# Ledger of designs, part 14: VH-VL binders against Netrin-A (NetA)

Target 1, 267 residues: Netrin-A (NetA), of Drosophila melanogaster (Fruit fly) (q24567r46to312)
Amino acid sequence: EPRACIPDFVNAAYDAPVVASSTCGSSGAQRYCEYQDHERSCHTCDMTDPLRSFPARSLTDLNNSNNVTCWRSEPVTGSGDNVTLTLSLGKKFELTYVILQLCPHAPRPDSMVIYKSTDHGLSWQPFQFFSSQCRRLFGRPARQSTGRHNEHEARCSDVTRPLVSRIAFSTLEGRPSSRDLDSSPVLQDWVTATDIRVVFHRLQRPDPQALLSLEAGGATDLASGKYSVPLANGPAGNNIEANLGGDVATSGSGLHYAISDFSVGGR

## First folded at step 19 (VH-VL)

Design d3 (from z3 with heavy chain N55E)
Fold by ESMFold2 at other seeds, fold request of step 23:
Structure d3 (fold): chain C 267 residues (1-267), chain A 120 residues (1-120), chain B 107 residues (1-107)
Amino acid sequence: as target 1 above (267 residues)
Amino acid sequence: EVQLVQSGAEVKKPGESLKISCKGSGYSFTNYWIGWVRQMPGKGLEWMGIIYPGESDTRYSPSFQGQVTISADKSISTAYLQWSSLKASDTAMYFCARRDYPGHYYMDVWGQGTLVTVSS
Amino acid sequence: EIVMTQSPATLSVSPGERATLSCRASQSVSTQLAWFQQKPGQAPRLLIYGASTRATGIPARFSGSGSGTEFTLTISSLQPEDFAVYYCQQYYNWPYTFGQGTKVDIK
């Protein structure tokens, strides 16, 4: 039986340079916190100590279940900037996916944007939006597909469904011309990238039991706009900020972004 | 050893054309952005534009779009900045600079500068 | 276009003292921020990249900090050779832009 040749698929991110805008312990020892079984567990990071170091190179190294390596941002605060990861692929790839694997027990992102560059990191365009509140935060509807008229546009997806340990973007899913990619210059350009940038905007607010543990631990930054508040009922699991006091002092909750693998499927 | 060597100083009259050069050596010329920065007498630094020679991809800062032409000849690893009709206000020092890649995006190598003087 | 604003325009500091230079961006540039030193008649010299990483060969008295829209260059013990103009420059997105410069005068 005749077979079409299918190009080999590679993880274009493996050993590729990644720069993080924030790394736990980069400016001295810091406390960070995570949740397991609704209980807060806090530890110390310090970039000068290999045993307590969570550098960006962990995002693109070899991982397995016996030796999971993590990058961790500094804890988020109300006065802090968004956290970014910038990945240089080194050449043009046609991308099929971008996947961020969360570290064990990591706080979950709610709102973030993946950007791409086709000009070796000079300029950037949106590739995928994620949020429980796509319209409010990004002015875009939550959608799983596009029409032929806009299949070159980034869409917004709700990462809170399903509740999994990875955030995944399939570049061609739900795009009508994907079944005839060879005949679609629009989609061929759409999947082409030389660099990927991820901007984290918000973490998911912890569930009620974990939230109580955070407050007991002196974490007052939960009043900031860096967390979302889940709605009990809703088709998309919307997150909305609670009303905040204007002059409430904040201290670090220890919650942060933690990613063990940054994978980019390409050819 | 990575180097950018620019052409020598120029003295011109208004209305004349000019093309100045920036030759790269010690690296793969076609795989890096090279840009041009203007510094008018007593003033600060301004980005003019940038080129990726391997794809002939050229970008300009808004104030310089249509005012200058940036080009490259990859066979001799040389980037160019040119004017079709110089004005006295083009009197300035012009630097070329290479942008690092991959991993970083800052300007890591600078040319020595080319002084352009436009006067009657 | 991202506007970079530096302050102060001129800073007079005695040798051995600490100098603090500020740079503000009109929108977040993450940590994609560089600091350059320039002396008269010379090309700019890279001091700091990534907001806080010292370039190779730069003395330890130079340090940078900040992320997003607010950045600081600190010279912890000013030396006579540090008399120069200092520029911040964002490289987060094209077009790249410089601040207008801060002239450091040594008293």
Scores: ipSAE 0.848, ipTM 0.925, lowest interface PAE 0.7, mean pLDDT 85
Fold by ESMFold2 at other seeds, last read:
Structure d3 (fold): chain C 267 residues (1-267), chain A 120 residues (1-120), chain B 107 residues (1-107)
Amino acid sequence: as target 1 above (267 residues)
Amino acid sequence: EVQLVQSGAEVKKPGESLKISCKGSGYSFTNYWIGWVRQMPGKGLEWMGIIYPGESDTRYSPSFQGQVTISADKSISTAYLQWSSLKASDTAMYFCARRDYPGHYYMDVWGQGTLVTVSS
Amino acid sequence: EIVMTQSPATLSVSPGERATLSCRASQSVSTQLAWFQQKPGQAPRLLIYGASTRATGIPARFSGSGSGTEFTLTISSLQPEDFAVYYCQQYYNWPYTFGQGTKVDIK
């Protein structure tokens, strides 16, 4: 039975401070690329130009369908660090979801981790893993539910669906005690957070037409650990990279992380 | 102006107890982590521990777990570092520092330091 | 525990020259890395946070760079007041940890 006087859920991330470890154009004008209708389209970002600026505040501002704002990382490189987003909620919330909305035509992340803090950002614990290679990267099976003994543990989800523009984590889905939250101190603690951190590890490998366009532009970073191989038409992905050519130039692909909304449902 | 003001220098003998203080002013004391950093003579900086006074949440660096007690008195906006039995190796400069939040997580305000000398 | 390692231990530099200090983390700390300056008998002074952002009131000759495990503090034209010990510190996850320090001496 529902309890009276429980506050309604809100987007706890709205207007909350967020820090990105990488933002396109922070060190001057940069080139970034995305796919439109299976073809590469490249543009310029520059933090000093408001018309070409993609700052972290776009993640938590008020988005609308007529004026989508976007945060963009710098293009990923083979030797670069993972890209992180760190969000301060400002107080303790009981969370029901974390959603990352991709910018239009953005390259899709393949492997990432959501962490949470309950101590105002002092310490962090895994909240959700995503990967086409859950076992290889995170040592975890791809699972949709937990047992009663480990309801407080992060799971790994295989989200290699190229047409989905949203990455979503439901905090209680697949957890046996979820419908009786009031009686589960374990799950009450599980959903409680003061801060959220997202770490992006890998992008999905571009489709074949995009690969040809990127190769013509000299992108050689596609073989790095920053990309996964697209799944074959079968139950498991294949980590094989096709021969792209012997004379590829040293230019980067321009591919990057791009998120238009970072939403956190909480009370 | 946000300030952290520490208690004065201490000269002690081994085996004595000691409690040094760090008083915060100009901000909401209960809403920020405040911690302690040790610097032994001629050595670098090392974190000892940190407290969130509003929830009485105290954490220690592994090397200092069980070695000292960190506490706070919210009514006078003061954090404490205390020893039940000092050793000569506790001779050091001790700093308190406040961690910024939300939005940032770095140490933005430091106390002036308290020199503790423990000698036979 | 994330171990922070600084190099070199001591850096001898003439006034007006460039100093480059390195800091390495045992695992990624993203850009949650700060640089502090400390002179004898004084509290540490925050120079850089977020790996590359100068704190308020810090002269432009100080700059920071890096992400993940490798970080650099650069002082582009050393002034007499810059001879001090410099510490990096990660604040990515508790326990927070300092590097062992780099002393910048007059050559």
Scores: ipSAE 0.837, ipTM 0.918, lowest interface PAE 0.7, mean pLDDT 85
Fold by ESMFold2 at other seeds, look of step 20:
Structure d3 (fold): chain C 267 residues (1-267), chain A 120 residues (1-120), chain B 107 residues (1-107)
Amino acid sequence: as target 1 above (267 residues)
Amino acid sequence: EVQLVQSGAEVKKPGESLKISCKGSGYSFTNYWIGWVRQMPGKGLEWMGIIYPGESDTRYSPSFQGQVTISADKSISTAYLQWSSLKASDTAMYFCARRDYPGHYYMDVWGQGTLVTVSS
Amino acid sequence: EIVMTQSPATLSVSPGERATLSCRASQSVSTQLAWFQQKPGQAPRLLIYGASTRATGIPARFSGSGSGTEFTLTISSLQPEDFAVYYCQQYYNWPYTFGQGTKVDIK
């Protein structure tokens, strides 16, 4: 049965406008620190200096392994608000994936939500949840698939996966009618979006107990980047206070979000 | 120059119908949300509803759902706010406003306002 | 519906002094917050968007700060023409909502 050609999927996010709620150096020169192998390395960001800027437009430009460009948030605090990225695709697309590529040495977000809009950013609905604590934080079970009568609902994915270099959401995976999308108005509406909003709630950090478990042969594998961290912050915010062995009172310490690519497969 | 130009002041009696207008110029009318804001005498600003003319997508704030009709005519780049039966409590200044897009979603252009007076 | 609450209701300051206006949201609106100035008989005038970005043509004495649920508009050196009512508005999610306004009176 002949059908009209379905256009090839493209990265609909390429050159699309993206707005970040927090960018390192937006209000002037600011210190930020990276934590790798229990070592602290601090640098300066400043949006007025191209050599020290990490703007949101880096999320939707072309990246390759030789020319990685990054957006970096300001260091997060336990009392700070969640960090938000908002991407305007400009028209309706049928989406197959949403991917966030982490910058080199960037900590993985532990808890985050992807929202979508079908009305040019006027209203928003959940698209995907990610967390090491899906039930506690988002009131949803961790799962990879959805039943037939709930295939239009966002689900929560556990972030304790072995790979940590990117965060990937496949819009149709594990949805029963995905095998015949052309015959499913529900899934056709599900994959349609004009805008994407990402809200980061907390970053992952190695827990001292997780390090001990790794040495004792526990379930945590830091080489794979899979670990779990209890929610540490109280009512003022959802972000983790940095306490990774440095002098946090004097160094502008604190973890920050760093993403090199925000990709959206659509047609 | 991007502009929103509203129709003139109205004096009406309770029970009468009314349709006020907001004409956009200097931009692609069908590609932006345009909405209506009410300001009752001596009171603050409140959102009534908003329309995306290119798709005829209309949304209302909950307290205004069913109380007014928002519409648009793409061929003349004009949005409308309409009452089928005015009440004295509809006495207010009414503003139209355009929402910026893409990238940001703030209201960037405002009409001059239309004063509607409903009294016996 | 996200409720925006402004304080104080009225603020009396002398020209040349600093004015500080507060806006609180009932839930996080990220930085999707705008400040408007309105003078009698006029349409609202956009001052600040994105919580902290001045709109085109707005004097540097106006500044905004905050994210999430708490926001501040500061007028660093109040001028006589700054007598007006100021509104915050969230545009994070529909329905969009205004605060009830802060009237700034020149003392």
Scores: ipSAE 0.853, ipTM 0.928, lowest interface PAE 0.6, mean pLDDT 84

Design d3 (from z3 with heavy chain N55E)
Fold by ESMFold2 at other seeds, fold request of step 23:
Structure d3 (fold): chain C 267 residues (1-267), chain A 120 residues (1-120), chain B 107 residues (1-107)
Amino acid sequence: as target 1 above (267 residues)
Amino acid sequence: EVQLVQSGAEVKKPGESLKISCKGSGYSFTNYWIGWVRQMPGKGLEWMGIIYPGESDTRYSPSFQGQVTISADKSISTAYLQWSSLKASDTAMYFCARRDYPGHYYMDVWGQGTLVTVSS
Amino acid sequence: EIVMTQSPATLSVSPGERATLSCRASQSVSTQLAWFQQKPGQAPRLLIYGASTRATGIPARFSGSGSGTEFTLTISSLQPEDFAVYYCQQYYNWPYTFGQGTKVDIK
């Protein structure tokens, strides 16, 4: 009889239930826009039309290069709440990664937090922060050195990475005891989760040529505190985050979160 | 099919102990959070605490920590709320409720309520 | 602890009128918000979950909206059986909390 293979980890998110706080077209037809190579293009989403729907189920379904399926949020506005994804794994897993694959041409998130639960979604703790402004937005250094004394803490990473179509969190990377996980109760607890929650705070600003396409109304939307803003005369990739409160009424830029796959490596 | 059935009304005096029950049926008792909600006469609803019987994980709302004990007996699919020494201010209606999971986290099933009256 | 605040405390309306109830959270609860109806001597009845999704068997006259910290429950044409107390509850993070309730009375 053939010897059995014992795989180390699987995608624990496959076919798991996921709830999004915002889905394009859930309140009727909406306009959304994509940005590519100095160009934007806009389309319509409508959850009542299967050909134009982008439901949360697309995050954890079967994907391949021939049939990419997407979840899309409603376009972000200055008065809107943050967008959240909540994934129920159904049982305890030891996690090695959390990966969000961006849809083609999707605007890249600038600031977001991954939370985890170990109590079946009752309570939540930070797992990973991402931002171009880690210290200002989350009170955390962007380049924190990791030793044994802080290897069980959530860290903040800069998401500014050109030519990258995904956002990835490796749960054990840069953590000294990961070399011998079986001997580290601290890291075993660190990687354990029953649920994952992602909170999106801000999008990155679009390409400057795509911004020209937004000139009539998009600049106001981009100043709403939902987008990173570059510093004048500052280093490249260093942005000041603006908070205009909930009183901004803007014509939508069509910018939104768009994710084709929500993968969680676990055992 | 899923049901929560609570024990009957109680009339007690201050200083007495009491344990009321909530029996679950039609579902896997150990795989859901089940909790207790108090409603004092003429007042609103307030969360007291919640238990996950499969792991004996019990959590209390801050104002009820140390005031009551929540427990469960997995062998008979029953959750309990108990007082070691009742006060007149414990006079209230008490509801149990199950939290849905996975996929959703709202309270989907409620018990019928247990009226507890504490008077001299 | 996330504090839920409902307004108004009481709402006096005639049958057939529209009722609008408000619920505010002290911090964002995303869309993890439920609305319950309660009549005297009864358990709460789930009306809306996820801020805007009607529970099974709930009449179409009930609708919910909102996200983050501001939520509303609307009853589009009040029926005699709708006179009750209504509670919002967040389930975003433990401890779960109720608003103090809005009593809907006949006028």
Scores: ipSAE 0.846, ipTM 0.924, lowest interface PAE 0.7, mean pLDDT 85
Fold by ESMFold2 at other seeds, last read:
Structure d3 (fold): chain C 267 residues (1-267), chain A 120 residues (1-120), chain B 107 residues (1-107)
Amino acid sequence: as target 1 above (267 residues)
Amino acid sequence: EVQLVQSGAEVKKPGESLKISCKGSGYSFTNYWIGWVRQMPGKGLEWMGIIYPGESDTRYSPSFQGQVTISADKSISTAYLQWSSLKASDTAMYFCARRDYPGHYYMDVWGQGTLVTVSS
Amino acid sequence: EIVMTQSPATLSVSPGERATLSCRASQSVSTQLAWFQQKPGQAPRLLIYGASTRATGIPARFSGSGSGTEFTLTISSLQPEDFAVYYCQQYYNWPYTFGQGTKVDIK
């Protein structure tokens, strides 16, 4: 970069260690499914087979411009824990963004939390919440205005729309003192981190037409509380808040988290 | 070789002060959390506290806050656990341990232990 | 703070048999859980980290599983040197906490 337009920040996540709590195929071959244009396609993951593996290291490589590499979680079920990603930056950075790029045709997250650490991963605090149900799930108002008195607090945003391919958090957006960061100790502390942890709580439901092709176990998974339910009537005319606790898990929907890039703009 | 070498066994009386040590070698001492774990006779393991020497950042488990002092001397790569006034209930085995970082957060290296006996 | 509870307190097992140890967390710790072995007069020895990953040099008979609040350590064919006390420890958030231990005794 010899030109006068020098970037202020770099991708601090590049080649940084990342650990996933769940990776498809880690305990043998598993089935995962994608849903696009009212259709589903299912495939096999297996960590012992390099051609069918989706390891966490794919999250922080920068060789994605021509060949998309993915991390994929195990398929979600009603009995499973939340899925987490933990990223160690190795030192203190001032962060401007955290971006999760979805894999092509990936199921979309609905509810998740980004945490940060400033003490090299010893303790963690909320950084950003995402949900279609901010109040119900996280006890926070959606679209909270940020003033000078609360510009150092985590907010909750509505889900990333199904048409977008990434989930993005701008650390300084809408925070009044960001115009003069050098003179704001509060925001300097706010943007400082040594580690990032992402906790995925719920996936968005697939479009209604794709649901018609799901196995019986897939319908049970969609009711399990691991998937969001539309809160307002869409084209299908339903406002479903169902979170049915079915204990039948013969076959899952194959829906899972799939991320191709975990980017952190810093320093 | 990454090693933690602790100071030798101590026999003390109630009311005396004590400072035991844990010397790290084979790694960059200032870039890792190092902490102390107590094991009372016949009992389990308890976290006491932890220090990041590069920033002098010290944290204590709630039960030990104000009961001991954890410190480090970066120039000799040594962490310390100190009592200003020992009690008989401080009789225990004390271990130091290093926390791995980055990428992992578990305790990967342990000292051999220091037996502290406090009796009249 | 996150409370870790182990069961059973003591497990009597014959050599060559399978031992199964349980650990519960009071809230989710994801997979940020380690298992340690401790013999009398020795420091704890790391067996498993990340709930299921064996530490370097740990025999294949040790395996871990679980996520969230429920975890299991399995010793598939117990050897004489495996009679010891086993501790789980969460490292999800400070303060880190140990379970109270499970003593594995010869039956």
Scores: ipSAE 0.849, ipTM 0.927, lowest interface PAE 0.6, mean pLDDT 85
Fold by ESMFold2 at other seeds, look of step 21:
Structure d3 (fold): chain C 267 residues (1-267), chain A 120 residues (1-120), chain B 107 residues (1-107)
Amino acid sequence: as target 1 above (267 residues)
Amino acid sequence: EVQLVQSGAEVKKPGESLKISCKGSGYSFTNYWIGWVRQMPGKGLEWMGIIYPGESDTRYSPSFQGQVTISADKSISTAYLQWSSLKASDTAMYFCARRDYPGHYYMDVWGQGTLVTVSS
Amino acid sequence: EIVMTQSPATLSVSPGERATLSCRASQSVSTQLAWFQQKPGQAPRLLIYGASTRATGIPARFSGSGSGTEFTLTISSLQPEDFAVYYCQQYYNWPYTFGQGTKVDIK
């Protein structure tokens, strides 16, 4: 069969400006923690030390499989704001995907929203919602597809997928007119963007065994509503922000967002 | 060197029309939002509206929708703010400002201001 | 529309003292928040963008902090030229909005 006449999409985010609302170590050395294999391991970030810095430019640079570069937010606290990433593509692209690759051992986001702009970052509209509780948090049903009359609307997807180290949004999947995009002005407008904004609302909790080493400040953070416990059978089940009482030391949980790649398929 | 240079002060009577200008230089005029900010005597700053000249995309703050017209002539790199019928309450200082892009979205360059006085 | 509220309306301080200005948003604006200084008869001057980043040429005595709905501008040692009106402005989403201003007067 003949190859497509038009080249495949490329990563439009490569080397594009990205701004994070929170970066670990930006206001001095900070402690961040990873949770794996029933164990908590904590480290120091400091933007003044190149060996301990995790800047936003790591999101759109060329990653090396032998030396993965990461952006890390400051540790999430109950009193803190949501964390945002804002990517400026510089011109209009037709997008096929938006992918956020988690850093090794990174806590997984539970609830987040991808917004897009078509007016060079002036105004923003929802592009995709992710949550284990789409109805509770965003007032939207969890679904994989749309009808023809609402193909231009953002959906909410349940993020409870095992062993996945990335969060992926396919702009056209489940949209009936996608097979004939050239004849759909609605979908042509839907996939068009000049800028992408990601707002992280909540993290998933780490493995319960890793919580045994949690300090008192970390227990307070886990109770704060910035964390969700996924439930069996998806977002329709009960989701409760756990309250970890106990005699644990004064530092926070150290949990944070950590992303190694922010890629956008566009042309 | 990026600059925004505004037209000179205006003294008008109620009911007259007026069009003031903001000329951009030192950058690609069509690739940046340019906005207008009003400051009434002794009062704070308030956004009126903004235009992207390359697409003639114009947006207004709700309280100014239908009250003024924002436009641009990209052939001479100039944005305009105009009234079809001035009121005494239009007496104010008017600033134009360019919005930075890509990367950040703050207002990075300001015009010097145009004082508009409307009195009988 | 995102409402920006500044406090205090007027702040009287002596040269050399620390001034702390507050700005509150009616909903989160992330860190898409700028601070401007304005003297009589002049255009606003950008001091801080991104809530905490000093603009080019702005002295280190100016610092900004905050995220979401609460923001602070601090002037660590006021100089005579710092007596002016200060505005915060969100640029998170259109329409962009200013706070009402805080006038910093000499005591």
Scores: ipSAE 0.861, ipTM 0.931, lowest interface PAE 0.6, mean pLDDT 85

